# Ledger of designs, part 40: VH-VL binders against Alsin (ALS2)

Target 1, 196 residues: Alsin (ALS2), of Homo sapiens (Human) (q96q42r690to885)
Amino acid sequence: GYIASLHELATTERRFYSKLSDIKSQILRPLLSLENLGTTTTVQLLQEVASRFSKLCYLIGQHGASLSSFLHGVKEARSLVILKHSSLFLDSYTEYCTSITNFLVMGGFQLLAKPAIDFLNKNQELLQDLSEVNDENTQLMEILNTLFFLPIRRLHNYAKVLLKLATCFEVASPEYQKLQDSSSCYECLALHLGRK
Below, E stands for the ipSAE of ESMFold2; O stands for the ipSAE of OpenDDE; V2 stands for 0.75 times the mean of E and O plus 0.25 times the DockQ between their complexes.

## First folded at step 21 (VH-VL; framework fv_diridavumab)

Design z3 (from v4 with heavy chain A58T; at its last read DockQ between E and O 0.75; V2 from the best seeds 0.78)
Fold by OpenDDE, fold request of step 22:
Structure z3 (fold): chain C 196 residues (1-196), chain A 119 residues (1-119), chain B 111 residues (1-111)
Amino acid sequence: as target 1 above (196 residues)
Amino acid sequence: EVQLVESGAEVKKPGSSVKVSCKASGGTFREWAISWVRQAPGQGPEWMGGIIPIFGSTKYAPKFQGRVTITADDFAGTVYMELSSLRSEDTAMYYCAKESYWEDYFDYWGKGTTVTVSS
Amino acid sequence: QSVLTQPPSVSAAPGQKVTISCSGSSSNIGNKYVSWYQQLPGTAPKLLIYDNKRRPSGIPDRFSGSKSGTSATLGITGLQTGDEANYYCGTWDSSLSAGYVFGGGTKLTVL
């Protein structure tokens, strides 16, 4: 039902934030604190990724918190932040995915200096856990790629939950249309980014 | 470029209220966390509270809880800080500051608004 | 009273090195990243160091930061007259009364 779907959104958002927060605190920040990360270009690209990642993490964290408050108040669909401010969410996800894609296209993590690679290798187990990669034979670079594309999965989740919410309203209702349209936008973005 | 433009100096009497504004530009205002930090003469900065416009969420320092109100006008791209029941010790420079998305520091500051409370 | 403790003043001659300490607790410096702010006379604070030791664009490498345990340190080498300012450490506190906390500030005088 409607309430159940909202709870699902809130719970999964907090969980996702926790994951991103761990990535930020345990991987990105320590990585960026290294004295030698690589060439200027590589470092700049990585910094952009990290910056966009941190913004996304921030947004998701605040969203999770707001959903908790939302669930204790009037639960109007139109006031749902991912619906009301869908453009901001979509833009943030897009900006991040663009940055990570650019980074990878230019060589990605393989171009990092030895100290950075060593750091990542030392934390491979953690990275594997965070990326939810079950195959123990997965290479580090693949794990990293999987890890930093996790946000795409979340976009699919937004689409799914919004669609679930839509089904709680009459098809002819404005609520249904808005929720369905928004769902489509999130799904479309996820598909687009997933193909790259 | 991010800019924070604050309102002009204020002179208030004890017991009155003051409302300071901070107009933000140069980015996605709605996604920012804007904090208010004051600094009394000869003292260090003191965090008062903050707001995240997109969520309408506010946080206040315990010291100011119940006496400070932070609001945002999304259309105007402006954050407001209202402090009531003013006292002489509230005389200070009041800064609005943008929190970094890393959530650990303020990367942009306004020039400050001087608030003087005197009888 | 400031949650974070700094020496009220430090002084040195041009070209010399100075260090400014910032002491906190496990709920702030101990588990959070520390930032440093420079405040020139008559101006707003300016971010000088973030994430314990990182420098924003435009900040020269003669400024450095470090953190150990519940203490942080700002280092300034090659001291210049233009460095005369107040310096503040800051971080978030994770205690029940969560908020951003600043040090009391350190006045740096260039002799």
Scores: ipSAE 0.848, ipTM 0.930, lowest interface PAE 0.6, mean pLDDT 95
Fold by ESMFold2, fold request of step 22:
Structure z3 (fold): chain C 196 residues (1-196), chain A 119 residues (1-119), chain B 111 residues (1-111)
Amino acid sequence: as target 1 above (196 residues)
Amino acid sequence: EVQLVESGAEVKKPGSSVKVSCKASGGTFREWAISWVRQAPGQGPEWMGGIIPIFGSTKYAPKFQGRVTITADDFAGTVYMELSSLRSEDTAMYYCAKESYWEDYFDYWGKGTTVTVSS
Amino acid sequence: QSVLTQPPSVSAAPGQKVTISCSGSSSNIGNKYVSWYQQLPGTAPKLLIYDNKRRPSGIPDRFSGSKSGTSATLGITGLQTGDEANYYCGTWDSSLSAGYVFGGGTKLTVL
């Protein structure tokens, strides 16, 4: 039902934020604090990834906190921030996906300087845990690619939850139409970004 | 490029209130967190509190709790700070500032506006 | 009294090096990221250092930051007359209700 779908959104958003926050604090911030990361171009691309990741992490964290407050209030679907301000969410995911794609097509993590590679190797167990890669023989670069594409997978979940919420309303209602339209936007973006 | 612009300078009597506004480049605050920071003459900055307009969430420094109210009208692209029960020690430069997405510093500052409290 | 303590002033000649200290506690500098702000005469503060030691784009590498225990340090080498300003450290303080705190400031004079 409606309430159950709202709780699903809130619970999964908090878990997703926790994952993003750990990646940010335990991997990205320490990595960016190293003195030598590589060439100017590689550093600029990595800094763009980190910038877009931090924005996404911030947005998701604030959204999760907002959903907790929302669940104690009126709970009107049109007041959901992910629905009301969907363009901000869609833009943040698009910007992040563009940044990680640009970084990877230009050589990605394998072009980082030795101190950065050493940092990543020393933290390989943490990277596996965060990425949820179960094969212990997976190469570091594959783990990193899996890890940094985890945020993109969330878009399908938003689309599903919004559609579940829509089914609680009459098809002719404005609530149904807005929820269905937003669900379609998140799904279309997920499919588009998944092709990269 | 982020640009923040505060409303014009104000002169107020002790015991009154002042309401300062802040506008963002592009006409909206998007998902930004906006703080108010003041600086009395010859002193360091002092964080007063902040707001995230799209979520309506606020937080206040303990020193200003009960005296400061921060609100937003994101349709008009404006954040407001109201300080009540003014006294001479509230004479200061008042800044709006954007909190970084890393959440540990203010990466953009307005030029500031003066509030003078005198009888 | 400021939660973060800085010396009120420092001075040095052009080309020299200065260090500005910021002393706090375990509730702030000891477990939070430190930033430094430069305030040129008549202007708003500007971010100089974040994450204890990182520089935003456009800040030359003669500005450096470090943190040890409950103290942070801003280093400036190759001093220029344009560096004459007030410098403030800043950080979150967990003992305050989600409060951001700044140091009282250090006035740098270039002789």
Scores: ipSAE 0.759, ipTM 0.876, lowest interface PAE 1.0, mean pLDDT 89
ESMFold2, look of step 21: ipSAE 0.659; ipTM 0.833
ESMFold2 (binder alone), look of step 21: mean pLDDT 90; pTM 0.932
OpenDDE, look of step 21: ipSAE 0.805; ipTM 0.923
ESMFold2, fold request of step 22: ipSAE 0.654, 0.621; ipTM 0.836, 0.826
ESMFold2 (binder alone), fold request of step 22: mean pLDDT 89, 89, 89; pTM 0.916, 0.922, 0.920
OpenDDE, fold request of step 22: ipSAE 0.828, 0.781; ipTM 0.926, 0.915
ESMFold2, last read: ipSAE 0.646, 0.751, 0.735; ipTM 0.832, 0.873, 0.868
ESMFold2 (binder alone), last read: mean pLDDT 88, 89, 89; pTM 0.920, 0.921, 0.920
OpenDDE, last read: ipSAE 0.787, 0.794, 0.823; ipTM 0.915, 0.917, 0.924

Design z4 (from u6 with heavy chain A58T; at its last look DockQ between E and O 0.85; V2 from the best seeds 0.76)
Fold by OpenDDE, look of step 21:
Structure z4 (fold): chain C 196 residues (1-196), chain A 119 residues (1-119), chain B 111 residues (1-111)
Amino acid sequence: as target 1 above (196 residues)
Amino acid sequence: EVQLVESGAEVKKPGSSVKVSCKASGGTFRDYAISWVRQAPGQGPEWMGGIIPIFGSTKYAPKFQGRVTITADDFAGTVYMELSSLRSEDTAMYYCARESYWEDYFDYWGKGTTVTVSS
Amino acid sequence: QSVLTQPPSVSAAPGQKVTISCSGSSSNIGNKYVSWYQQLPGTAPKLLIYDNKRRPSGIPDRFSGSKSGTSATLGITGLQTGDEANYYCGTWDSSLSAGYVFGGGTKLTVL
């Protein structure tokens, strides 16, 4: 049902935020503090990735917090933040992925391999835990790459929950159409970004 | 370049209220946390509270709890700070500042609004 | 009075190095990232250092930050006349309902 779907969204959002927060605080920020990370350009690109990651983490965290209030108040679908401010979320994800793509295209991960190897080795267990990669043969840089793309997975979840919420309304209702359209946008973006 | 534009100087009597506005130019801050920080003459900055406009979430310093109200107008792209029951000690420069997405520092500051409370 | 403690003033001649200390507690500097702000006379504070030691774009490498335990330090090398200002450390404090706290400020005088 409608309420159940909202609870699921809230619960999974908090969990997802927790993971992203850990990545930000224990991997990205420490990584950025390393000396001799590479060229100025590489470092700037990494900083951009980290900045936009932080934005997503921030938005998701605030969204999770707001959902608690939402569940205790008036539960109008149109006031759901991922719906009401869908453009903000979509743009933020797009910008984040753009920054990652730019970083990758410039060989950012390859360039980070040497300067960050000690840090990554020291935090191997944490990387594996956060990424849920259990294969010990996976290169640490690949695990790091996996972590950077974790946020994109949430777009599919947003699409799913919005579609589920849509089914709770009459097909001819404005709420139904809005939720369905928004769901499609999230799904399309997820698919587009998933190809990269 | 992002700029925070604040409203003009205010002169108020004790017991009255003042409402200061902060508007972003050169960008949007609706998804940012906007804080209010005041600075009395000859003293350091003092954090008063903040708001995240799109979420409507507010946080206040205990010192100002119950006397300060921070609001946002998303349509106008403006954040407001209202301080009631003004005292002479409230005479200060009032700054709005944008909190970074890292949530640890303020990266952009307004030029400040002078509020003078005098009989 | 301020939650974070700074020396009221420091002074040095042009070209010299100065350090400004910021002392806090476990509820603020001890577990949070520290930022530093420069405030020139008649102007708003400006972000100088964030995340303990990182410089925003446009801030010269003459400015440095460090953190150890419950204390932070701002370093300024190659002191210039234009560096004369008030400097404030700041961070969040978990004991104050997650409020942001500033140091009392340090007046830097260039002799």
Scores: ipSAE 0.856, ipTM 0.934, lowest interface PAE 0.5, mean pLDDT 94
Fold by ESMFold2, look of step 21:
Structure z4 (fold): chain C 196 residues (1-196), chain A 119 residues (1-119), chain B 111 residues (1-111)
Amino acid sequence: as target 1 above (196 residues)
Amino acid sequence: EVQLVESGAEVKKPGSSVKVSCKASGGTFRDYAISWVRQAPGQGPEWMGGIIPIFGSTKYAPKFQGRVTITADDFAGTVYMELSSLRSEDTAMYYCARESYWEDYFDYWGKGTTVTVSS
Amino acid sequence: QSVLTQPPSVSAAPGQKVTISCSGSSSNIGNKYVSWYQQLPGTAPKLLIYDNKRRPSGIPDRFSGSKSGTSATLGITGLQTGDEANYYCGTWDSSLSAGYVFGGGTKLTVL
C-alpha cells in the first residue's frame, strides 16, 4: 500500500544517505585536503565530481529528513518533495553522473598523484564495504567505479517506488498521472545514465 | 557573479517588528541553506538561524528562538527574516549568507542591511 | 558569543608573516570543521579558509589554515596593506542547539 511504499522510500533514502555521507566524510573530504592531488586538469575534474557529489549527498540527506516529517503529517502525494521538485533531483543526478563520467574518460583516479592513490589504498577495505563488492580480489579502481556509480541504482529504486505509489490512486486521477510521469522520468534517466 | 541581495535599511521603534528579505541574483538558490547573521557595531558576527527553502526546514539559535521567524518562497528562493519585540540591542547589520553543500561554512554573503532601533 | 577565543589584535610590517589563533573546545573545533572569514572595513565577511585548511578559488596561497586539537590557526604571509581587516574563525558547536559560532575577531594592522 501507500503508507508501506512511503516507508520504503524513507527507509531506503536514509540508508542511501548514510552511504553517501560516509563516502563524503571519510573519502572525499580527506582526499581533497591533500596538498598534491595531481595535474591542474585532473584536480579540476575531481573537484567538480566532489562538488556534484556533495550536492547530491546534501539533497538526499535533506530528503530523508523531510520524508520522516512527511510520514507524521497529511501525506499528500503532491507535496512529496521528490515530485514537487523533481527537476532538482533529476538535474542533480544528471550533473553528478556527467561529472564522474567526464573525470573517468580523462583517466580518472589512476591519474591522481601518489599521496592520493596511497590514501585510497589505505582505505580500500572501507571503500569495498561501502560499494558492497563481495569479491576480495576486486581491484581498487573497480571498487571506486562501482561506488561512484551507485546513484544510477538509486534512480531505478525511485522509479519503482513512485510506480508503487501511483497504483494506490485511480488511473484517471491527477495523483496517478504525476506519480506515473515522474516514475517514467527516473527510469528513463537511469537507463540513459547506465549506458555510459 | 553570484550575489545575495537584502532588502533596504530599516529604522524602527522599540517593541516593533522588522521583516527583511534576501534574494539570490543570477539563479535560484532555493535548495541551499540560507542563514541570517547579524553584526552589532564593533562586534563580531552572530548566527541567528537559517532555512532550506525547498524543504521549509528551519533552525534557530537559542538566543533568538521565539523572536525570530525565517520563511521562504521555495520556488523563488527568496528568504525572509522577521525579528519581533525589537530592542536597542538589535541595532545591527543583518546579512544573509549561503551555506555550501559541504554544510560547514558560508561561501557567499550579502552586502547586509542595517536595522536601527531607536526611540 | 566568545565560545571561540581569538586575540583581539595582531600587527606586523608589510612582507612579514602573522598567525591568528582560535581556541575552542571538543564540542566545536575538536570535532567540527573550521572556517575563517575576512572582513575588510565597511564590507561583509568573506570566506577565506574552509575545511580547516582549504582555500576557495581566488584566495592566494599566502593564506593558510591549520587545526590541532581544539585550536585552529590562520597564517598570512607576505603581508600587504590591503590585508588590514578583521578576521573571524567559525564552526558549528554541538553544545549549543547545533548552532554556528564565530570567534570574537582579530583586528590585523599592517604597519
Scores: ipSAE 0.602, ipTM 0.827, lowest interface PAE 1.9, mean pLDDT 88
ESMFold2 (binder alone), look of step 21: mean pLDDT 88; pTM 0.919

